# Designs tried in a protein design chat: VH-VL binders against q7dma9r51to147. Part 1

All scores and structures are predictions.

Target 1, 97 residues: q7dma9r51to147
Amino acid sequence: GDQVIYHCTVRTLDGVVVESTRSESGGRGVPIRDVLGNSKMILGLLEGIPTMHKGEIAMFKMKPEMHYAEIDCPVSAPENFPKDDELHFEIELLDFS
Unless a header shows other numbers, all headers, positions and changes below count from the first letter of the chain; antibody chains are not in Kabat numbers.
F, E and O stand for the ipSAE by ESMFold2-Fast, ESMFold2 and OpenDDE, each averaged over both directions (binder to target, target to binder). V2 = 0.75 x the mean of E and O + 0.25 x the DockQ between their complexes.
[cut] marks letters that were taken out.

## First folded at step 9 (VH-VL)

Design A3
Fold by ESMFold2, look of step 10:
Structure A3 (fold): chain C 97 residues (1-97), chain A 129 residues (1-129), chain B 107 residues (1-107)
Amino acid sequence: as target 1 above (97 residues)
Amino acid sequence: EVQLVESGGDLVQPGGSLRLSCAASGFTFSSYYMNWVRQAPGKGLEWVSYISSSGSWIRYADSVKGRFTISRDNAKKSLYLQMTSLRAEDTAVYYCARSPEYVYTSGGITKYIFAFDIWGQGTLVTVSS
Amino acid sequence: EIVMTQSPATLSVSPGERATLSCRASQSVSSNLAWYQQKPGQAPRRLIYGASTRATGIPARFSGSGSGTEFTLTISSLQSEDFAIYYCQQYNNWPYTFGGGTKVEIK
C-alpha cells in the first residue's frame, strides 16, 4: 500500500474547527502518516485521498457515515467530536509513495 | 438553465469602493464553492477569490488581500465582492465562476474542483481619475 | 505562486489543420490543469480538466495531454468556430493561476 503524509483540518458546516493537524488551527503542526490498505482510517479519507495528487489541497464534504459515525468505525473519535454531523475536511497531501 | 449574472460594475475614482453582485439560477447555489476571476482589458485571466458553499472557507489572491471581501447569501442565491481602496490596476471585467463538485460512488463524500465549469458574462469595473 | 507560461503567443492555422498549444508550470501541478476557450466578447468556456478529461459537450477534436510541468492542448481538425484565445489554468493549490493565453487565428 501507498504511504500518504497529509495535513487535515475538520470544520462544522458553520465553520467551527473541531480538529486539525495544523498548529494555526490548534493542532501540533505534525502531519499524519498512513499506509493505504494497512492503516486504520475513516472511510472518507480512504475514498478521498486516492483522488488527490502530491501538493494538492483538497476540500471535501463528508457525511457522518464516512467518518466517525460509520458502523464499527475502526478509529476512535476525539472527545466531544460531532460524529453525527456532516463535516468539511481540508486535506493537504504532502507526499504519497 | 444554469446561469450566473454579474452586476454592479461602474466607473469609479482611485481609492473608491464598489460592490459587485452575482445572481445564480438553475442549480443548488448553496452546494457550490464560488469564485471571482477578473480580466483586465486586452489581458489574461486572474483568479481573485473563492468562498466555500457555507462561507466558512475564504481565500484571496495577494493582489486584492485586505482590500476585497467576498461573501454570499445562500437564501438569495447571490455572490458578492466588496471592493475598497480601488486602484487603476483593478480595472477589469469581473466574472463569477463556479467550482464544480464531484460526488463519489458512496454518495457520502464530495470533492470540490477549482476548474471552473460555469461562468457569468462579466461586469466591467473601470478605475480612472 | 505557480507561474503558468503558454506558447506560442499567436498561432495561425488553416481550417482542417492540427493546432498544438503548449503550457508550462513553474512547479509540478500533477494533473490539476484545465484548459479554457475564450471567444471575442464572451466569457471563458472550460474545455479540459484533469489535464486530459474533456468537459461534457466539448467536441472530440479537443484533447489534452501532459502532467507535472508540461501540458499540451491539441485541436485535431481546426474548425472556423475554433478561432479564440486559449488559456491553461492550474488548480493544484490557490492562488489558481492562468497562463497568458495563446491566440489561435484561422486562415
Scores: ipSAE 0.563, ipTM 0.839, lowest interface PAE 0.9, mean pLDDT 91
Fold by OpenDDE, look of step 9:
Structure A3 (fold): chain C 97 residues (1-97), chain A 129 residues (1-129), chain B 107 residues (1-107)
Amino acid sequence: as target 1 above (97 residues)
Amino acid sequence: EVQLVESGGDLVQPGGSLRLSCAASGFTFSSYYMNWVRQAPGKGLEWVSYISSSGSWIRYADSVKGRFTISRDNAKKSLYLQMTSLRAEDTAVYYCARSPEYVYTSGGITKYIFAFDIWGQGTLVTVSS
Amino acid sequence: EIVMTQSPATLSVSPGERATLSCRASQSVSSNLAWYQQKPGQAPRRLIYGASTRATGIPARFSGSGSGTEFTLTISSLQSEDFAIYYCQQYNNWPYTFGGGTKVEIK
């Protein structure tokens, strides 16, 4: 599969940060390194990232079935998080190869 | 018909305040990112701000950050721009513009594209002493 | 921010002739580039997005090409209604930025 490096910030519709790679949003400031198809990642990212170009910052809205509420989602939702809500994603694709 | 209509443009003195409105019709306003884009007289276009469908994501151009506030009322299908500490260089026609959305995976995900597909006719803000 | 530079500032073309407008980005914007047309007293109208995709209702004589840092808008045969100012805009990275515009005027 393709290797991807990206920053990701996830928010609820109410603006609550679910998770982030950005230090300013509580993350470690370290981008995610994944191999599409071979890494544990939510379906929406698997489907959305290939639509992006290297260097692009994109905004996505994902229905529950595309993120933590996906059947057999390989990524665990944060504890006590309502995973069945619609979420917004800001993705900066740093590398795609 | 999809339509955006700006209002509120006026003549104000430097340091003054003004609130612009944009009324949307013909589409599901609450589903779209909305933007303000301005154009100084005889000049080019400048993106000012955007706000997400629910209002949770907001960004400003550095030129207006700290002075302008974008907001929306989805029930009223309205977009707003509260402007404060106005400067002469803020003189411009202010457009509200819609960011189109592209649906993927049979509606599972939506990508917002900031290539504005719908524009209002604009409202003129003049800042002058 | 990404600086968008359009050239020429003014392009004089006769009706029926080909018009070629250039847009350069200070850094790669991939294909996240849009073109707009603006006539006097009117709001901009989106012509092209994704560098080469014509928006709905846009005549076939308008075409966009390019990727990365160099882009071109071509009007294959200029019509009387095409005399206007054309702007390019990148939406690869915020802040989203416009070129300074190219005025297409009648020769």
Scores: ipSAE 0.647, ipTM 0.905, lowest interface PAE 0.5, mean pLDDT 94

## First folded at step 10 (VH-VL)

Design B1
Fold by OpenDDE, look of step 11:
Structure B1 (fold): chain C 97 residues (1-97), chain A 129 residues (1-129), chain B 107 residues (1-107)
Amino acid sequence: as target 1 above (97 residues)
Amino acid sequence: EVQLVESGGDLVQPGGSLRLSCAASGFTFSSYYMNWVRQAPGKGLEWVSYISSSGSWIRYADSVKGRFTISRDNAKKSLYLQMTSLRAEDTAVYYCARSPEYVYTSGGITKYIFAFDIWGQGTLVTVSS
Amino acid sequence: EIVMTQSPATLSVSPGERATLSCRASQSVSSNLAWYQQKPGQAPRRLIYGASTRATGIPARFSGSGSGTEFTLTISSLQSEDFAIYYCQQYNRWPYTFGGGTKVEIK
């Protein structure tokens, strides 16, 4: 599978940051490293990231069934995560190889 | 018919304030990211700001950050730009513009594209002493 | 920010002739590049997005090509209504930036 490195910030529709890799948004400042198809990843990212190009910053809106509320979601939602709500994802694709 | 109509442009002195409005019709306004783009007289285009569909995500160009505030009222299908501490270089026609959306997986994912498909006719802001 | 540079600043072309407009990005914008047409006293109109996809209602004589840092807008046979200013714009990364424009005028 393709290796991807990306920053991700997740916000509720009310503008609350619920998760982020960026230090300015409360994250560790460390991007995520995954392998598409070979790693645990929410469906929305699995489907969305391939639409992006290296160096791109994209904004996605995902329904619950495309993230943690998906029936076969391989990733457990963080504690108190709004998994049943529509969420916005800002993705910066740093590398795709 | 899809339409955007700007208003509020005026002549103001440096340091002054002005509020622009953009009225949308013919589409589901609350589903789209909206933008302000400006054009100084006889010059090119400059992206100013965008606001997400719900208003939760906002970005500004460095040239206006701290001075301009973008907002929206989805019930009124309206976009706003509150401008403060206006400068001569803010003189421009201000356009509101829609960011199209691309829908994936039967509507489960929407990707917003900042290649503006609908524009208003613009409203002129002149900052001069 | 990504700087977009268009050339030439002015292009003089006769009706019926081919017009070729260039747009260069200071860094790669992949295919996230749009072209706009603007006529005097009017708002810009989107012609191309994704570097090479014509927007709805845009005549076939308009075509876009390129990727990364070099892009081209081609008007295969210039019509009278095509005399205008054309802008390229990248939407690969915030802040989104426009080129300085190319004025296509009648020779």
Scores: ipSAE 0.748, ipTM 0.924, lowest interface PAE 0.5, mean pLDDT 94
Fold by ESMFold2, look of step 11:
Structure B1 (fold): chain C 97 residues (1-97), chain A 129 residues (1-129), chain B 107 residues (1-107)
Amino acid sequence: as target 1 above (97 residues)
Amino acid sequence: EVQLVESGGDLVQPGGSLRLSCAASGFTFSSYYMNWVRQAPGKGLEWVSYISSSGSWIRYADSVKGRFTISRDNAKKSLYLQMTSLRAEDTAVYYCARSPEYVYTSGGITKYIFAFDIWGQGTLVTVSS
Amino acid sequence: EIVMTQSPATLSVSPGERATLSCRASQSVSSNLAWYQQKPGQAPRRLIYGASTRATGIPARFSGSGSGTEFTLTISSLQSEDFAIYYCQQYNRWPYTFGGGTKVEIK
């Protein structure tokens, strides 16, 4: 049941931004708010975020099956998302409570 | 043997330019973030820049942003630092350094660790008249 | 930017005795803290990462502790090869920053 509040920027391994919560990277500037155990989340975030502490910026590389190519993934991929690619996820954990 | 070897350090006038190189061997260079870290003579360590494994994701310290350009050539297993508009405060030994990885139990997610496990021996850049 | 402050700047210790080095961060870095040893004319050598995990090949006399903003490197039974400068470094968020160093010298 922990609440997590975080920014996320997803890039191809070549550095092209695919999706971001940050305004400077084309997002709305609004962080994501999830509740671990209640919110539907990709496997890579479920595994990675618990390794982080408040204020940390972490860089994760995720194979497709850890994000939207997971069999029976509980979250729909965003439009034009390269779900079959290995991708970089930059996470800034703003709160973990 | 895992090895990093820097080269290209020299004596340069203020306002000048230099290109540093770092040759990597003994590991899969294309899998790692690489860094430049510098140390002024008799002083402490200062992180300068990193570059992602593919070369497309880059960060700089504020003190060098706009003057230094980090790059890499994965086919040649080489890291570079192009320095321009050099100043006296850029005088330092420049090290290349590797960011190790931690691969989680599933094997499908890797966290990059910026606590540098392999360092080169450094190359001296001196900026003076 | 997270400022890392090391104390003391110089620590005089007799061989065979214990050295305790301090590192403080201006804001929490959790356990994302490393310690390095540097001898004259040499590149730094990583001793500790994750605040308390010894790197491969580092003797057991080196130990790290702390979390958040306050960290300690301890060298039990200091050896002749341990006289060097020691740096802490946070990697919680870029830009990654080092402390100013603690020189451990013969008392």
Scores: ipSAE 0.629, ipTM 0.815, lowest interface PAE 0.6, mean pLDDT 90

## First folded at step 11 (VH-VL)

Design C3
Fold by OpenDDE, look of step 12:
Structure C3 (fold): chain C 97 residues (1-97), chain A 128 residues (1-128), chain B 107 residues (1-107)
Amino acid sequence: as target 1 above (97 residues)
Amino acid sequence: EVQLVESGGDLVQPGGSLRLSCAASGFTFSSYYMNWVRQAPGKGLEWVSYISSSGSWIRYADSVKGRFTISRDNAKKSLYLQMTSLRAEDTAVYYCARSPEYVYPSGITKYIFAFDIWGQGTLVTVSS
Amino acid sequence: EIVMTQSPATLSVSPGERATLSCRASQSVSSNLAWYQQKPGQAPRRLIYGASTRATGIPARFSGSGSGTEFTLTISSLQSEDFAIYYCQQYNRWPYTFGGGTKVEIK
């Protein structure tokens, strides 16, 4: 699978940050390093990241079944997070190889 | 017919405030990211701000950050730009513009910031 | 921000002739590049997006090409209604930025 490095911020429709890699959004400031198809990843990211190019910042909207509410989702939802809500994702693809 | 109509442009003094409006029709306004783009007289285009479909995600150009506020009322199908601390360099025709969405077969939606629908623009003049 | 540079600033072309407009990005914008046409007193109209995809209703004589940092808009046979200013715009990352424009005028 392809190796990817990216920043990701996830927000609810009402603007609550669900999760973020960015320090300004409460994250650690460390991008995610994954291998597509070989890492635990929500379906929406698995499908969305390949549509992107290195250096791109993209905005996605994902239905529950595309993120934490997916059947057999390999990633646990954050604490106190409603899995049945639509989410917006801002992804900055730093590297793709 | 898909349409955007801006209003509110006026002559104001430096340091003044002004609120622009954009009325949308012919499409599901609440589903789209919306933008403001401006054009100084005889000059090029400058992206000003965008706001997400629900209004929860907002970005500004550095030139207007802290002075301008973008907002929307989906029930009224309206986009707004509250401008404060206006400067001469803010003089421009202000356009509202729609960001189209691409829905992938997978079910995810990607927002495309290649603006497909534009209003006619409204002129803001900042001058003493 | 990504700086977009268009050339030439003015392009004089005779009706029926081919027009070639260039747009350069200060860093790669991949294929996330749009072209707009603007006539006096009118709002911009999107011609191309994704560097090479014609928008709905855009005549076939308009075509876009390129990727990364170099892009071209081609008008294969200039029509009278094509004399206007053309802008390129990257949407690879915010802030989204436009080129300075190329004015296509009649020779």
Scores: ipSAE 0.906, ipTM 0.956, lowest interface PAE 0.4, mean pLDDT 95
Fold by OpenDDE, fold request of step 13:
Structure C3 (fold): chain C 97 residues (1-97), chain A 128 residues (1-128), chain B 107 residues (1-107)
Amino acid sequence: as target 1 above (97 residues)
Amino acid sequence: EVQLVESGGDLVQPGGSLRLSCAASGFTFSSYYMNWVRQAPGKGLEWVSYISSSGSWIRYADSVKGRFTISRDNAKKSLYLQMTSLRAEDTAVYYCARSPEYVYPSGITKYIFAFDIWGQGTLVTVSS
Amino acid sequence: EIVMTQSPATLSVSPGERATLSCRASQSVSSNLAWYQQKPGQAPRRLIYGASTRATGIPARFSGSGSGTEFTLTISSLQSEDFAIYYCQQYNRWPYTFGGGTKVEIK
């Protein structure tokens, strides 16, 4: 699989940040390093990230079945995560190789 | 017919306030990210702000941050721009513009900020 | 922000001739580049997106090419209705930025 490095912020439709890699949104400021197809990743990211270009900041909306409500989701949702609602994602793809 | 119609443009003094409106018709307004783009007389285009479909995500250009507020009322199919502390350099035709979306069968939607629908614009003049 | 630079500022072309407009980005915007046409007293109209995809209803004489930092809009055979100002715009990342425009005028 392809190696990817990206920032990601997840918000509810009400605007609440539920998770973020950005320090400005409460994250550690450290981007995620992962390998598409070789690691645990929600389906929406697996499908969305390949549509992006290096350096791109993209906005996504994902239905529940594309994130933590995915059947047999390989990633556990944080406690009280709104996995049954649509979520908005801001993704900055820093590297793709 | 897909349409955006801006209104509210007026002559105001520096430091004044003004609220612009954009009425949408012919499409599912609540599904789209919306934008304001402005154009000073005889000048180019400047992106001002965007607001997500639900209103939960907002961005501003640095030139208007802290002074302008973008909002929307999906029930009324309306986009708004509340402008405060207006400056001469804010003089422009203000356009509302739609960001198209790529809807994937899988259930993800990607928003594209290549604006496909524009209103006719409304003129805001800030002058003493 | 990403700075978009268009050249030339004004392009004089005769009807039926080929027009070539350039747009440069200060950093790579990949293929996330749009072109707009604007006529006096009108709102901009999207011509191209994704650097090379014509929008719905746009005549085949308009074509876009390029990627990264260098882009070109070509009008293969200029028609009378094509005399206007053309803007490029990157949407690779916010803030979204436009070029200064190229005015295509009749020679």
Scores: ipSAE 0.925, ipTM 0.964, lowest interface PAE 0.3, mean pLDDT 95
Fold by OpenDDE, look of step 11:
Structure C3 (fold): chain C 97 residues (1-97), chain A 128 residues (1-128), chain B 107 residues (1-107)
Amino acid sequence: as target 1 above (97 residues)
Amino acid sequence: EVQLVESGGDLVQPGGSLRLSCAASGFTFSSYYMNWVRQAPGKGLEWVSYISSSGSWIRYADSVKGRFTISRDNAKKSLYLQMTSLRAEDTAVYYCARSPEYVYPSGITKYIFAFDIWGQGTLVTVSS
Amino acid sequence: EIVMTQSPATLSVSPGERATLSCRASQSVSSNLAWYQQKPGQAPRRLIYGASTRATGIPARFSGSGSGTEFTLTISSLQSEDFAIYYCQQYNRWPYTFGGGTKVEIK
């Protein structure tokens, strides 16, 4: 599979940050390093990242069935987080190889 | 017919404030990211700000950050730009512009910041 | 920010002739590049997006090409209504930036 390095911020429609890799959004400031197809990843990210180019910052909208509410979602939803709502994702693809 | 109509442009002094409005019609306003783009007289285009469909995501150009506030009222199908601490270099025609969506077969939606619908613009003049 | 540079600043072309406009990005914007047409007193109109996809309702004489840092807008046969200013814009990453524009005028 392809190796990807990216920043990710997830927000609810109400503007609440669900998760973020960015320090300004409460994250550690460390990008995610994954291998597409070989890592546990939200379906929407698995489908969305391949549409991006290195250096791109993209905004995605995902229905519940494309994120934590997906039937076979390999990633657990954050604690006390409702997974049946639409979410918005900001992805910065830092590397794709 | 899909349409955007800006209003609120005026002559103001440096340091002054002004609020622009953009009225949308002919499409589901609440589904789209919206933008402000400005054009100084006889000059090129400059992206100013965008706001997500629900208002949860907002970005500003560095040139206006801390001075301008973008907002929206989806019930009124309206976009706003509150401008404060206005400068001479803020003099421009201000356009509201829509960012279209691309829905992939997978079911994800990607926002495209290639603006497909523009208003006619409203002129803001900052001068002493 | 990504700096977009257009050339030439002014292009004089006769009706019926081919017009070639260039746009360069200071860093790669992949194919996330749009072209706009603007006539005096009017708002910009999107012509091309994705570097080469013609927007709905845009005549076939308009075409876009290129990727990465070099892009071209071509008008195969200039019509009277095509004399205007053309802008390129990258949307690979915010802040989204425009070129300085190319004025296509009648020779």
Scores: ipSAE 0.876, ipTM 0.949, lowest interface PAE 0.4, mean pLDDT 95
Fold by ESMFold2, look of step 12:
Structure C3 (fold): chain C 97 residues (1-97), chain A 128 residues (1-128), chain B 107 residues (1-107)
Amino acid sequence: as target 1 above (97 residues)
Amino acid sequence: EVQLVESGGDLVQPGGSLRLSCAASGFTFSSYYMNWVRQAPGKGLEWVSYISSSGSWIRYADSVKGRFTISRDNAKKSLYLQMTSLRAEDTAVYYCARSPEYVYPSGITKYIFAFDIWGQGTLVTVSS
Amino acid sequence: EIVMTQSPATLSVSPGERATLSCRASQSVSSNLAWYQQKPGQAPRRLIYGASTRATGIPARFSGSGSGTEFTLTISSLQSEDFAIYYCQQYNRWPYTFGGGTKVEIK
């Protein structure tokens, strides 16, 4: 399977950062490493990331059912995460193999 | 008909301020990321800033960061650029430009920064 | 920042002839490359995006090719309205950057 390494920052439409891998946005500064097609990714990323290229920074908007409000979502939402909100995702794809 | 119309360009002193406006019509303004792009007289194009559809996610070119503020009013279908601490090198025609959408089958949306609609531009001149 | 370099700066071509414009990126932008046409006193008009996809309403004589760091815009048979300045632009990552332009002029 294809492996992806990426940074992700998630904001509400009102601009509140609700999750980020980036240190400047409250994260640890460590990118995510995933294998495409595994059960540990939200639907929106599973659809969006395969269309990206190495070095790309992309902006996505996702309805709740495409992130943590997905039925039987395989990833636990962070504490107090706004599961019912439409969210913006900034994805920087560092590697795609 | 999809249109963008800029206004507010003027002659100002170095260190001065200006507010540019861009009026949108013919499309759902609140659905699109919007941009400012500038062009110094006789020179090429420079991307200045973008703002997300809701107004809450913003990026600036390093050349203007800390001096320019992009904003939008979706009820008025308007984009703004507040410029402060203006310098001679800010002299340019300023364009507003739209980032088109790509909508996936699932309904997630990606924003494409290959600008499909441009305004006519407004000239800012910074000179003593 | 990704530097976009266009060549030549000026291209003198007779009407009806083929024009070939080059654009190089300092690092890969894959296919996230657009081409714009700009006439005097006018805003840029998007011709090509995705390196090779013509924008709606753009005549078939305009074609784009390339991927990674090397890109070409071809105008297969120049019309009188095609004498203008052409810019390439990467949108792989912000800050989005433009080439310096190629002026296509008569003869």
Scores: ipSAE 0.806, ipTM 0.919, lowest interface PAE 0.5, mean pLDDT 93
Fold by OpenDDE, fold request of step 13:
Structure C3 (fold): chain C 97 residues (1-97), chain A 128 residues (1-128), chain B 107 residues (1-107)
Amino acid sequence: as target 1 above (97 residues)
Amino acid sequence: EVQLVESGGDLVQPGGSLRLSCAASGFTFSSYYMNWVRQAPGKGLEWVSYISSSGSWIRYADSVKGRFTISRDNAKKSLYLQMTSLRAEDTAVYYCARSPEYVYPSGITKYIFAFDIWGQGTLVTVSS
Amino acid sequence: EIVMTQSPATLSVSPGERATLSCRASQSVSSNLAWYQQKPGQAPRRLIYGASTRATGIPARFSGSGSGTEFTLTISSLQSEDFAIYYCQQYNRWPYTFGGGTKVEIK
C-alpha cells in the first residue's frame, strides 16, 4: 500500500470536534502516518485520501456507513460520540508515496 | 433555475459596518459550502471566506479575519457576511459563490472550491 | 498563501485566431486549478476546473492544460463573445487565490 502522512480534523454538523491531529483543534499537532490498504482506518479515509494530491487540503462529507458506523469498522468511535451522524473531514495530505 | 442574489451593498465610512445577504434558490442550499469572493473596482478577484453546509467549518482570508463574519440560515436559504471595521481597501463588488460537491462512487462527497454558481454581486463602497 | 501569476496582462487577438493564456502558481497546486471568464458588468463564469475539465455548457474551443505550477488556457478560435478577462484560481489549499487576470481584447 501507499504511505500517507496527513492531518485530519473531524467535526459533527454542529461543529463539535470528534477527532483532530491539529493542536488548534485539541490534537497533538502530529500528523498521522499510515499505509493505505493494510492499516486500520475509517473507510471514508481509505476512499477519500486517494482522491487527493500531495499538499492538498480537502473537505469531505462522510455518511455514517463511511465512518464509525461502517460494518466491521476497524476503528472505535470516540467516547460519547454518536456513530450514526454525518461527519465532515478536513484532510491535509502532507505526503503520499 | 439555480440562482444566487446578493444584496446589502452600500456606501459606508471607514470604521463602519455593513451586512451583506445572499439569497439562494433552485438548489438544496443546505447541502453546499458557500463562499464570498470580492472584486475591487478594476481589479481582480479575491476569495474572502467560506462556510460549510451546516456552518461547522468557517475560513477567512487574512485580509478580513477578525473583522468579517460569515454565517448562514439554511431555513431561509441565505448566506450572510457581517463586515465591521471597514477599510477603504474593502471597497469591492462582493459575490456569493457556491462550491460544488462531487459524490464519488464510494459514496463519499468531496467539496470542490472551483465555484460553479455566482451571484450578480453587490457593491460595497468604503469612503470618507 | 499560494500566489497565482497570469501572463500576459493583456492579450490582443484577432477574431478566429488562437489565444493562449498562462497561469503560474508559486507552489504546486496539482490539478486543482480553475479558469473563469468575466465580461464587463458580469460575474465570473467558471470555464474549466480540475485544470482541464470544461464546465457544463462551455464551448469546445476552450481547453485547459497543465499541472503543478504551470497552466494554460487555450481558446482555439476566438469568437466575438470571448473578448473578456480570464482568471485562474487554485483550490488546492485555502486561502483560495486567483491570478491577476488576462484581458483578451480584439486586435
Scores: ipSAE 0.926, ipTM 0.964, lowest interface PAE 0.4, mean pLDDT 96

